# VH-VL binders against q9h9l3, part 277

Target 1, 176 residues: q9h9l3
Amino acid sequence: PRKMVAIDCEMVGTGPKGHVSSLARCSIVNYNGDVLYDEYILPPCHIVDYRTRWSGIRKQHMVNATPFKIARGQILKILTGKIVVGHAIHNDFKALQYFHPKSLTRDTSHIPPLNRKADCPENATMSLKHLTKKLLNRDIQVGKSGHSSVEDAQATMELYKLVEVEWEEHLARNPP
Below, E stands for the ipSAE of ESMFold2; O stands for the ipSAE of OpenDDE; V2 stands for 0.75 times the mean of E and O plus 0.25 times the DockQ between their complexes.

## First folded at step 13 (VH-VL)

Design E44 (framework fv_unasnemab)
Fold by ESMFold2-Fast, scan of step 13:
Parts: sequence; C-alpha cells; structure tokens
Structure E44 (fold): chain C 176 residues (1-176), chain A 122 residues (1-122), chain B 107 residues (1-107)
Amino acid sequence: as target 1 above (176 residues)
Amino acid sequence: EVQLVESGGGLVQPGRSLRLSCTASGFTFSDHYMDWVRQAPGKGLEWVAEIRNKFNSYTTYYAESVKGRFTISRDDSKSIVYLQMNSLRTEDTALYYCARDEFDSGYYFDYWGKGTTVTVSS
Amino acid sequence: DIQMTQSPSSVSASVGDRVTITCRASQGISSYLNWYQQKPGKAPKLLIYDASSLQSGVPSRFSGSGSGTDFTLTISSLQPEDFASYFCQQANYFPRTFGGGTKVEME
C-alpha cells in the first residue's frame, strides 16, 4: 500500500529575541512526490525573525496565510493513520504541537541503513542536503533565499524509498 | 455527501463542439485532481483527460485520441471542472463521466457522476 | 500506452462461488492498479485501490492482490448483488488505461 506521506515544515522566530520556533509553512507530498498540501501558516504570535535565509519566509507570505489553528487541523487530517516520513521530523511535530505514533513515523536523519548507503557513520545525524547529494546526486537548498519545503519533502520521500524494503522489515522485527 | 453532476451533453453533428461541465459538492474541490472518463454504448471504459490541483500547477493530461481537440479546465471558485470538445467525431459518441481522483494513497477514482450523453451523428 | 489485458471477458457463476478475475499490464506498474464494479445503467464504483486496499464501505469478500504486471481480483463468496462488470485500471502512467472488462453473470 502507498499510505505514506512525507512532510517538511518551515519555522519563523517568535517570542523573546525570536528564539521560539513557530510554524510558518508546511508541505506534504505523496509517495510519488505530488503535493497534497503546501500552505503558508500565520503563527498566533508576532513574528520577530523571519529567518528568511533558511525558511524562505517573507512578510509578503503572511498576508493571506492560513491561521495556525486552521492549518493544524488540515495537516493532521492528512497525517492521521498514515506512515509519515520526515527529516529530523521531531522538529516538525513540535512546531505542529502534534504527537504522531512512533510506529507510523520514519525519520530519515535516524535510519542507519540510509547512512550506510551514503558511506556515513550509521549513528551520525546527516543533513538532508548531504544525503540527497550523496544518494540522489541532486543539489537542494541552493542559494541564500531560503529552503523550499516542497523540494525538501520530495527529497525526503525519495531518500526513504531507497531503504524502504529493508527498513520496514527491520521495524517489523524490532517494533519501536 | 460527495456529489458530482455532469451536464452539457447532447446530439451534435461531426465537426461541431460541445462543452461539458461537472459541478462538485460535499468536499474541498480545490484539493483534488479531476478526470473525465467515457464509455461508448455497450463498450468498456476509456480515460479521456485529467486536470491536477493548484498545488500541482493545474497540469493537464489527455488520451491520444482526444489530444489537440479536447481541453480540460477547472474553476475552483465555482467547484466546476469542464471538458471543451472541439472537432467532434462519430467515435466520440459516449456517456461522459466526471470522476474525483484521490491521490493520497495511490491514484484512484473514488467518486463518479452519473454521466452525460454525447451523441455525434450526421 | 500501457495495455491492460483482462481475463476472462465473461464468467458464469452461482451465488456462493469463488470468482477470480485477472489483469495483466504490458509493463511494470508497481502497485498502481485499481478495480471498479459497474452495474447496468450505473456509474462505476471503486472496489480496490493500490492493488490490495479495500475501499471504505466495500464488502470484505472482495480482495485484490498482485504487483508489477500481474493482478487479481477475488470475490470469495459471490452474492446476488455482485453480478456486474468489473474493470481494472492502471494509474502509474499517462494515459491512464482500463482493462477490457469482465462480465460476471448468472449461470
């Protein structure tokens, strides 16, 4: 079955000195990389730091952005009951204020066989950019204008597909 | 309740044009891909065209038999998908179905309208 | 275009029978295959998607299996409402293509 999606979120800085990470964009793709969801999201608190170099978020994107509470409902409706793939996915779930079952979560930053294919130490935390370049021969997160969460979600799904059979077998024998 | 209602079919002479409409209700239309599938009298199903959603740039796909003659389009504000059929041929005679294309777990037509009949005859 | 060869074209069966319909793709389509049921004068209804996933509301006597090129739809114990035409459809490539159909009719 293809009851599997990949997610990537972008966060902006809110709170004192912009140190709180608040959800400002979320992209979700299906198994083949088609976009199921891609919306700019308005945080409930004042944005202190857009973190544009990394997030790609600018003030213009907030004008018609979906309020956090509404966006969260839409996103959770898509994620519920599906295997969700992400890179350092804990950060995305934290920004969504959401708990996804560990048995249905796949984090490409913590899959030893994936690191092994990339000739990296199995227990190291490798960046999405590095793994994508090494294993898919593609450059993502190019330039200084911020990351594309759609591009990141698509790359994350493709990386997972490289180890899907092996990793699903491992998880069946070693449930989280 | 998900509902798809086709309209615009009729009897036309070869070489003429018809525009089919499919009005959707009961779901967030803008989130879904939409397809047209036809069925000639007493025959099987033939996929005609697909239009993707805004997140996927409204990309369109056509069967070779209709490419260059048919145009699929949509109006998300009205929840309508259209099929503009030009240079109609007798072999275009069929019942035309509108279908909702779900793509979160594969690609599949989970809801269909009742169809609208197009007869191309001289 | 991907050719979908469906067999048999028709089958005569009795209530309670096990019915098996096969669909073969001209090249690999992974698991992107769907099964639809069509009753006379009605629109098709989705039964199975992604080769083996049962659509919500469809009776459990329907099941799908297969991957790559060879796929099967099974009705474990045929009921009176199951006399209908069945179509497979591949969704991996454009154009999307349907099998020729299988008519399940009363013996």
Scores: ipSAE 0.686, ipTM 0.877, lowest interface PAE 1.4, mean pLDDT 93

Design E45 (framework fv_unasnemab)
Fold by ESMFold2-Fast, scan of step 13:
Structure E45 (fold): chain C 176 residues (1-176), chain A 122 residues (1-122), chain B 107 residues (1-107)
Amino acid sequence: as target 1 above (176 residues)
Amino acid sequence: EVQLVESGGGLVQPGRSLRLSCTASGFTFSDHYMDWVRQAPGKGLEWVAEIRNKFNSYTTYYAESVKGRFTISRDDSKSIVYLQMNSLRTEDTALYYCARDEFDSGYYFDYWGKGTTVTVSS
Amino acid sequence: DIQMTQSPSSVSASVGDRVTITCRASQDISSYLNWYQQKPGKAPKLLIYDASSLQSGVPSRFSGSGSGTDFTLTISSLQPEDFASYFCQQANSFPRTFGGGTKVEME
């Protein structure tokens, strides 16, 4: 396969009332689901809301976390020049303060053939959990202790692989 | 600059043991998978073993010809990968290379050491 | 185990020639195929990974193609430093397996 990785980030709430989403964990996997990167990341601002129900981040994870500036450099070195797959990936890029070329970006929340396979409206934004259950017959994000970004990145890559041939052909004929 | 330096090779009798070491420098050793590949005199390349990194639970894989006799391990604090070779046989005679296994775009050995020679003979 | 059949075992060529080496896998390996060059007394050097990606620092006269079971390494215009042995290697499944090698010799 092509130079392709999948990413999933977890954000915590910073700023007034915890409304700013700041990067607190990032996981990147290769085409086969092997983990290339998985680090807790220390935001430069005070964490107001860990959003633990979704992020899985707790105060203890911040003790040895990689500072944002360093983590960002490590992550961007992995992503540069590669096709990057994610689910609602604009949120991940926003948290990284990074602009990845649209031609090398694959967002599994906006791939019409993938939604069609799941019996969902082609232009709807479906959750990763729903698509994974419907198409891969696997339950992810189980329980109340937050989500695993590794598990989410792996599921995202597997979902993309279901439509990869069809979608890459579409993009070759209809460049973004 | 990336550098891999193998050591520990030598002449050894059949049935005995030998431990090879490979010291890495110039990169973040703990992020990479590491492999051993051997080459018998005048012959081709044979993959021997792989050890994955911490993110992938240090899982190990072996060629069938060495399973149960060889053990690959690593010490990330020293940037060393080891190959413990037990119950050595004449057919284990080879130049043993240490290789860095890049896995971001397929799986491939992008850097190799110069090798260390193992001769199993009476 | 996935068997890698490499051909030819040897080829005699002159500087400036186009040289092609083929590698066939006994089962589908997608694009998980690498090519290495080895000169006498030296360690192998990566030329091509993931079937067609040129390793940094490798001259553009080297190219790889193929997918599935059939793969080709091409040297478009052979140079004096290219007389060496070449090996394909599959990375789709364990154990990792190499082809038998092709020796490119001076005519």
Scores: ipSAE 0.684, ipTM 0.879, lowest interface PAE 1.5, mean pLDDT 93

Design E46 (framework fv_unasnemab)
Fold by ESMFold2-Fast, scan of step 13:
Structure E46 (fold): chain C 176 residues (1-176), chain A 122 residues (1-122), chain B 107 residues (1-107)
Amino acid sequence: as target 1 above (176 residues)
Amino acid sequence: EVQLVESGGGLVQPGRSLRLSCTASGFTFSDHYMDWVRQAPGKGLEWVAEIRNKFNSYTTYYAESVKGRFTISRDDSKSIVYLQMNSLRTEDTALYYCARDEFDSGYYFDYWGKGTTVTVSS
Amino acid sequence: DIQMTQSPSSVSASVGDRVTITCRASQGISNYLNWYQQKPGKAPKLLIYDASSLQSGVPSRFSGSGSGTDFTLTISSLQPEDFASYFCQQANSFPRTFGGGTKVEME
């Protein structure tokens, strides 16, 4: 079988009015939730809005942060050739300025059987927090101090494991 | 080229101490788990200890036979993993290998050093 | 501790033979089983990880199968360089444990 990892990224606001989302942290975990990568990342553009309520990122995290170009190289080395699991993962790939093959991508925000298990409409985009509470009986993204991308990546992998057999069989019959 | 080079082995009397070192090169040392595995003369392999990477809080694990006597540690700035061996016993006589523990799919030792010999005798 | 039992402890074989080595875990380890080859005076070399995944650079004549408690390593057509000792190892839980080894000797 092919190797599988889960990813979650945190973005800060750059550009006019902080409207552009730039990568500022990335966490990658293995199948069992062990952390393969977790670094703060310095965007090449000036940070206008740290979005701390959601990102958990503060100015002090940028002092020793890995520059974007270097971090991107490290992250892509881990992701290349592997099945990558994420939630609304297109946002993470966009922030990384990276294309990952659809055949090796698993997005827990777009897996109908997962929504079905959570008693949610199959075609709706449900938040990671909601699915994790419904299916794993666990609260994530608690409080106002920002999210943990490690916690989010771990929850994402655990959610995927609930439907892995069914979904991999579906993809084998219906390649992307 | 990934390389692991062990050093620090030698002949010691029971009850004494030795510190083994393993110098790594050719990869991002700080991202990997590191293990020590030993092999007594003419015998099989025995896992001794593991130290995890910085992302997993440098958590350590030990075989029951060495708990309380051996300490695994690492210095990421020098790319070295250590095995401090105290209260040595004749049963600790073995060739000691340093191994890189890859964990991107399960857990497995994909690179090994050539080993350093520890002989404990009176 | 999870005990790993390998059989046979030794086997005499000729070039071209199909060789099968088995490994049994005392409790379920899913697919967290690795196979290593060791030649005299050398460090072990990884052959197979996660029960059935062939390590890069390892010849395709080596294959692994099994899950849970029963695992096999197969060499489909033994070559001169394959005369060596083989060890299984479980990575499901601590402590990590190895099988006792199988020595593949020239007949």
Scores: ipSAE 0.751, ipTM 0.894, lowest interface PAE 1.1, mean pLDDT 93
Fold by OpenDDE, second read of step 14:
Structure E46 (fold): chain C 176 residues (1-176), chain A 122 residues (1-122), chain B 107 residues (1-107)
Amino acid sequence: as target 1 above (176 residues)
Amino acid sequence: EVQLVESGGGLVQPGRSLRLSCTASGFTFSDHYMDWVRQAPGKGLEWVAEIRNKFNSYTTYYAESVKGRFTISRDDSKSIVYLQMNSLRTEDTALYYCARDEFDSGYYFDYWGKGTTVTVSS
Amino acid sequence: DIQMTQSPSSVSASVGDRVTITCRASQGISNYLNWYQQKPGKAPKLLIYDASSLQSGVPSRFSGSGSGTDFTLTISSLQPEDFASYFCQQANSFPRTFGGGTKVEME
């Protein structure tokens, strides 16, 4: 059960009008919340919108940022063979241009037992912020400085642990 | 090949100081937690200290028996972990091992050095 | 602190014997339990991590089991090179702590 990591990525806008979401930071934590990886990442294309309000990314963070191709290699090495937990994780994988096996993926935004525990509709998509407040009594993503990907990854892992036993049993009976 | 080589051991009087070094090679040193474990003559193993990596703010942990006297530190540029030992006591006499902690899937010491001997005697 | 009680402190056995060593934690440590082998004049060697995972290169005659507070290391068929001391170690919390050790001796 500890061969499990949680991931959270921050993206900036690239391409025409900044509509392309490009990876600018990635944080990975282990089952206990220890940080395995936390790097600013330089997109291959010019950044049009830092999306600082949400991403927390500023121009200064890109000065010594790890090039995308290098960072991707480092991240994939960590993820390979592990169960990967994330919130709305399809966005992270898209930004990474990588797709982890579905059978080894856990998305906390699509776990009905987790929503039920939070007194939310089981089929609704709840935010990480809301679930964390409701179930962990903790405030994340506060202020105007943007998100902390480490904090978000840690919260995601803690949320999953609340329903791990039940959900793993469900998946065993209903493999994706 | 992973290698850990301890040095700095010796004979000292109580109250004196000694600094141990562990030089690592054959792996990405900066990614790993590093620990010191000691073994008194004819006795079992005793964990001494741990230092985390850059991603975890180089956080340190100590056994109660050495808190306030020992300091673990690291130089990632040199691939070295240190153990500064102050106010040494006779009960600190032991073979001191440097050990590598696992990187991402657990917490276990998968590689050990050969150790360096510290003898505290009046 | 979590105390690790290891038993027996010593055991006499013959080649081919099944040897069982137990380790009990003073409180629950999940599966954060590792086993090490130490031969005279040598550094410890990792055998089992996370209670039941066999370290690469370790013979399959070694196995670990248990969770929570009670753990077991088993050598299914003792070989001449297995005469040594064995230690359990919890990695659940700080300080990290070891069992007192078990010396496996030739009968």
Scores: ipSAE 0.861, ipTM 0.931, lowest interface PAE 0.5, mean pLDDT 96

Design E47 (framework fv_unasnemab; at its last look DockQ between E and O 0.66; V2 from the best seeds 0.00; counts 0 for: pae E 3.3 > 2)
Fold by OpenDDE, look of step 15:
Structure E47 (fold): chain C 176 residues (1-176), chain A 122 residues (1-122), chain B 107 residues (1-107)
Amino acid sequence: as target 1 above (176 residues)
Amino acid sequence: EVQLVESGGGLVQPGRSLRLSCTASGFTFSDHYMDWVRQAPGKGLEWVAEIRNKFNSYTTYYAESVKGRFTISRDDSKSIVYLQMNSLRTEDTALYYCARDEFDSGYYFDYWGKGTTVTVSS
Amino acid sequence: DIQMTQSPSSVSASVGDRVTITCRASQSISSYLNWYQQKPGKAPKLLIYDASSLQSGVPSRFSGSGSGTDFTLTISSLQPEDFASYFCQQANSFPRTFGGGTKVEME
């Protein structure tokens, strides 16, 4: 269980009309919530939309941002061989242009026991904010400054820990 | 190759101050937590202090026996961790080790320096 | 503080013997338990981390087991170079604490 990390990424809009989601920040925390990685990342393409309201990313953050290729290498090094926990994590992996083994992936947006614990429909996709409020009695993603990927990653890890035992048992019986 | 080299030890009288240094090389110093561990002559190991990295706000932790007297700090630009020891006592006499703390898959000291000797005596 | 009780304090053994050292925590430390080897005049060396993970470069004759409060370091077949002191250390909470140590001596 300790070879487990949680990841959260913030994306900005690139490409035509800013419709392409490009990695602009990545945060990784360990099982205890310690931050293993937290960097602003410079996309390879021109940023059209910073999506600041949601991403928290501003132009000033890109001044000394780590180039995507370098950041990707750093992040992959951390993730390799680990169980990676995230919320709607497919978006993070997509932004990273990386595919983590399914057997080593935990997506808190698709864990029925977690939804059940939160009195939500088991097959519904609930937001990280909602689950965090319901199960941890904590408010995240508040204000107008945008999301904190560190905060989100920590919340994600804490949520998973609530159902870790039963979910790992389930996965052991039903490998993906 | 990972190397940790302690310095600054010596003989001092009680109540005096001493500053230890540990120079790191062979790895990305700024990514790691750093700790001091001491060992009194013929005794076991005693954890002294920890300082975390930039991602974790350089948070520090201390053993109760040294709280208020010792200060751990680091200079990432020089790859050095320090231990400022004030109001030294005879019981602080020990070999002081600098240790690299790994925290990605647990918390453990995977590399140690050779230590620097601190002797507090009247 | 979490007290780490290590036993035995010393053990006499011969080359080829199976040696077992135990460490008990005063409260649960999950698997945040590390084992170190220390030879006279030398710095400690990490052997096992996270209760059972073998540190790179450490011979496979060393193994760790346990969780919660009770932990064990095992040397399956003692070698001449294994005569040393061994320490457990919990990393579950602050302050970090070590066991009292076990000296493995030649019989």
Scores: ipSAE 0.905, ipTM 0.945, lowest interface PAE 0.5, mean pLDDT 96
Fold by ESMFold2-Fast, scan of step 13:
Structure E47 (fold): chain C 176 residues (1-176), chain A 122 residues (1-122), chain B 107 residues (1-107)
Amino acid sequence: as target 1 above (176 residues)
Amino acid sequence: EVQLVESGGGLVQPGRSLRLSCTASGFTFSDHYMDWVRQAPGKGLEWVAEIRNKFNSYTTYYAESVKGRFTISRDDSKSIVYLQMNSLRTEDTALYYCARDEFDSGYYFDYWGKGTTVTVSS
Amino acid sequence: DIQMTQSPSSVSASVGDRVTITCRASQSISSYLNWYQQKPGKAPKLLIYDASSLQSGVPSRFSGSGSGTDFTLTISSLQPEDFASYFCQQANSFPRTFGGGTKVEME
């Protein structure tokens, strides 16, 4: 396995009316789904909306959470120089205030052959939950307690592995 | 700098027990998998055991030759990994290395201690 | 268990020589293969991980290749400090297993 990891972040609402998405948890897994990083992260701004139904974040998780600046350093150390796989990954990079090279980024929400394999329109943006159910026959993000970023990162890596050979060959011939 | 220091080796009689320790420093110990690898005098390397980190449920794995006799464990608060060796046999005689297991790009031992010698003899 | 067969068991070489060491797995291990160097009285040192990735600080004369069952470690131009034993190791499945080693000796 090449230098490849999968990431999934959870965001909470900060700023006016909770409209700003701020990083509150990050999970990173290796090619086989082993967890390299999984920490709750304390935003520098007051949390207005925990968005608990989706994020799984509650006030109790913030008590011992890693401050954003420290967490960002730890995360970037893991991501630098690696192929990073995510789903709608631009949201994760934005929350991290980080630019990852396009040539090393893989977004499972924008891989036409993956959608085709799931019998979905190639240009549609399908949810991680839908693709995982269709292609891996696994239910993720179940219940009302919020999502597990570890589970989401693992599912994202497994989805990418279904099209890895085909997509890497495509990218080698059509560099971004 | 990364350092791994093994201790606890010695001369023991067959059937007895011995506990090895490996004290780590210079890195976030709790983030890493830790392994024990041994080398009999004049022989090659033999992997003995692995313990994973908290994120991966402290899962343990053993070589078949030591299953049921050896137990690997860790104390993240002290940055120590242990190898409890029970029912020792003469063929367990070896230099025992502690190794840090990096798992971001495959699985590999990027740092090793100097080893501690275990001699099982009467 | 995956058996790792390493060859040759020893090789005599001179400074400047190209040295190739081979490692064969009894079943496919993808690219989960590492190479270590060990000098007398010293702990092993990682040279190559994931079949072909050069560890930081290791000279570029060392290279690894292969996938599946057949792997090679190449030293393109042997230096005096390279006389040592070399071991391959598979990390595809448990138990992790090492090759028998190759001793590179001066001619």
Scores: ipSAE 0.740, ipTM 0.885, lowest interface PAE 1.1, mean pLDDT 93
Fold by ESMFold2, look of step 15:
Structure E47 (fold): chain C 176 residues (1-176), chain A 122 residues (1-122), chain B 107 residues (1-107)
Amino acid sequence: as target 1 above (176 residues)
Amino acid sequence: EVQLVESGGGLVQPGRSLRLSCTASGFTFSDHYMDWVRQAPGKGLEWVAEIRNKFNSYTTYYAESVKGRFTISRDDSKSIVYLQMNSLRTEDTALYYCARDEFDSGYYFDYWGKGTTVTVSS
Amino acid sequence: DIQMTQSPSSVSASVGDRVTITCRASQSISSYLNWYQQKPGKAPKLLIYDASSLQSGVPSRFSGSGSGTDFTLTISSLQPEDFASYFCQQANSFPRTFGGGTKVEME
């Protein structure tokens, strides 16, 4: 069977007015929540807005951060050939400048059975924080220090496991 | 070539201590979990301890039979995993293997050393 | 602790025979079951991980199957180098536990 990983990224603002989201941290966990990768990443462009309240990224994290090109190579090597789980994962792949095969991609922000378990409308886009609290009785992203990509990736994998059997069967009958 | 070389075994009296070392080469040691597994003479295999990597907080796990007496540790800069064995008992007599533990899909011991013998007798 | 019960404790077989070894867990271990081969005076060698995944460099005559509590290692056509002891091991939970072993010997 195919191996499964979960990914979460934190982004900073680059480009004019800090509008572009650029990768500054990436965490990857396996099915059991073991951390396979967790690095701070130096964007190739000047950082305009660290977005610290959400990203948790500060100047000190960039001092010895892995250059984007090197980090991207390491990350893609881990992702290749695997089922990749994320939350609003389009944003993570955009920051990686990468497109993972849709048949191997799982996005917990767009899984109707998961919303149903949370007593939410099937077509609603729910936050990771909300789903995690409702379905796992766990508080994530607590305080004002920003998000932890490790914590978020682990939560994302736990959420997917709740619907994995049903959703994998659905995708087999309805290839994306 | 992946190599695991155990050392530090010997003959000791009950109640004494020994420290086992396992020197690793041929792979990125800091990326892997490491375990100790033992085999008493003529007996089967018994898992002893595991230490996880830096990304996973160096978390340790122990078999109940050794908990409180044995301590697993690692030095990533030297690529060495240790087993400190205190308050040794005759039932600790075994060949002690160092094993590399993969965790990408399940958990399994893909490379083993040749072992180092610990004999505890009066 | 999860007890692993291996059957049979020994098998007498000839080169070319199909050999089947079973392993039963005292509770569900999903697919977290590994198989090892051990020859006298040697360290164990991984054959199968995650119940059915063949380790690199292991001959394709070895296969594993099962999920939950019941698992099987099959050698489709026994070769002279396959006379050895075989152990299953669960990795679902701590402590990791091994089966008692199966010795495959020449008839």
Scores: ipSAE 0.395, ipTM 0.800, lowest interface PAE 3.3, mean pLDDT 92
OpenDDE, second read of step 14: ipSAE 0.900; ipTM 0.943
ESMFold2 (binder alone), look of step 15: mean pLDDT 93; pTM 0.949

Design E48 (framework fv_unasnemab)
Fold by ESMFold2-Fast, scan of step 13:
Structure E48 (fold): chain C 176 residues (1-176), chain A 122 residues (1-122), chain B 107 residues (1-107)
Amino acid sequence: as target 1 above (176 residues)
Amino acid sequence: EVQLVESGGGLVQPGRSLRLSCTASGFTFSDHYMDWVRQAPGKGLEWVAEIRNKFNSYTTYYAESVKGRFTISRDDSKSIVYLQMNSLRTEDTALYYCARDEFDSGYYFDYWGKGTTVTVSS
Amino acid sequence: DIQMTQSPSSVSASVGDRVTITCRASQGIDSYLNWYQQKPGKAPKLLIYDASSLQSGVPSRFSGSGSGTDFTLTISSLQPEDFASYFCQQANSFPRTFGGGTKVEME
């Protein structure tokens, strides 16, 4: 297919009261769901809240984790020049301190045809979990031990593939 | 500079074993899928086996002609991929190439070694 | 197994000629098709990946097209260094399979 990848990041809390979201894991998959990158990432600031219920990150994952600056370089080499798919992807780019061209960005939380297929209002922002269950008949983010960014990235790519043909045609006619 | 260097080929009798090695340098070996492709004298290319990377659980795949006889494996600490060839047959006679399998935009062999010759004869 | 039928098996051409080589898959492979060049005594070299993407360092006279089952490699103006064998390869499913090859020879 296309030169296209899907990304999902996990963040931990740093700064006062753990209110700052810092990158702590990043997963990137290719068009078929094969994993191109999956590393735990050590934030440059002290981690005050692992947010384990959602992130799946624990203190032991930070041992030998890749420092943020090095991880960022590795990730950007993979993303540059590719169509990047994500869910609420602005959060991932913010954590990476990175600006990806809008023409090469696909956000499955803002694709009207995808919501339509799920019997949801076209302009609503639906969760990845809901869209995956409704359209792929698969449960993700199950339990209270945290999310798998690999699982989330794979689900995101599969969701995009359901509307890829019609959405790419729409974007060609209506460039962002 | 990306380099792949195969070794371990030679003359061997039918029914015997050989282990081929491919030493990689110039890139992050552990990030890549690695493949073996062979070419019989005067013939075309035949894919033999693939081993995926750690992120993809070191999954292995084989051509039907070698399944059950050949085993592909890797040692990321040494940047080596291996092909253990058991129960060799005369039709396994070929030049064996090691190839790097890039998988970010399709799946393709972007670098090849020069090959190591395996001759299975009595 | 997906069979890759490549044609012609050989072609005689002169420098400056346009050469086209075709490859047909026995079932749909989307755009998971690669083209390799092999010179005598040398390992294959990647020319085109994902049906139409030109590998870095490969001259622009090489181009690929097609999707699904029918694919074409084109050399727009044959150069002396282009006399070689060419192979297509599908990467859609296992086992990976190659076409039988096309030998481009001097007239």
Scores: ipSAE 0.703, ipTM 0.881, lowest interface PAE 1.4, mean pLDDT 93

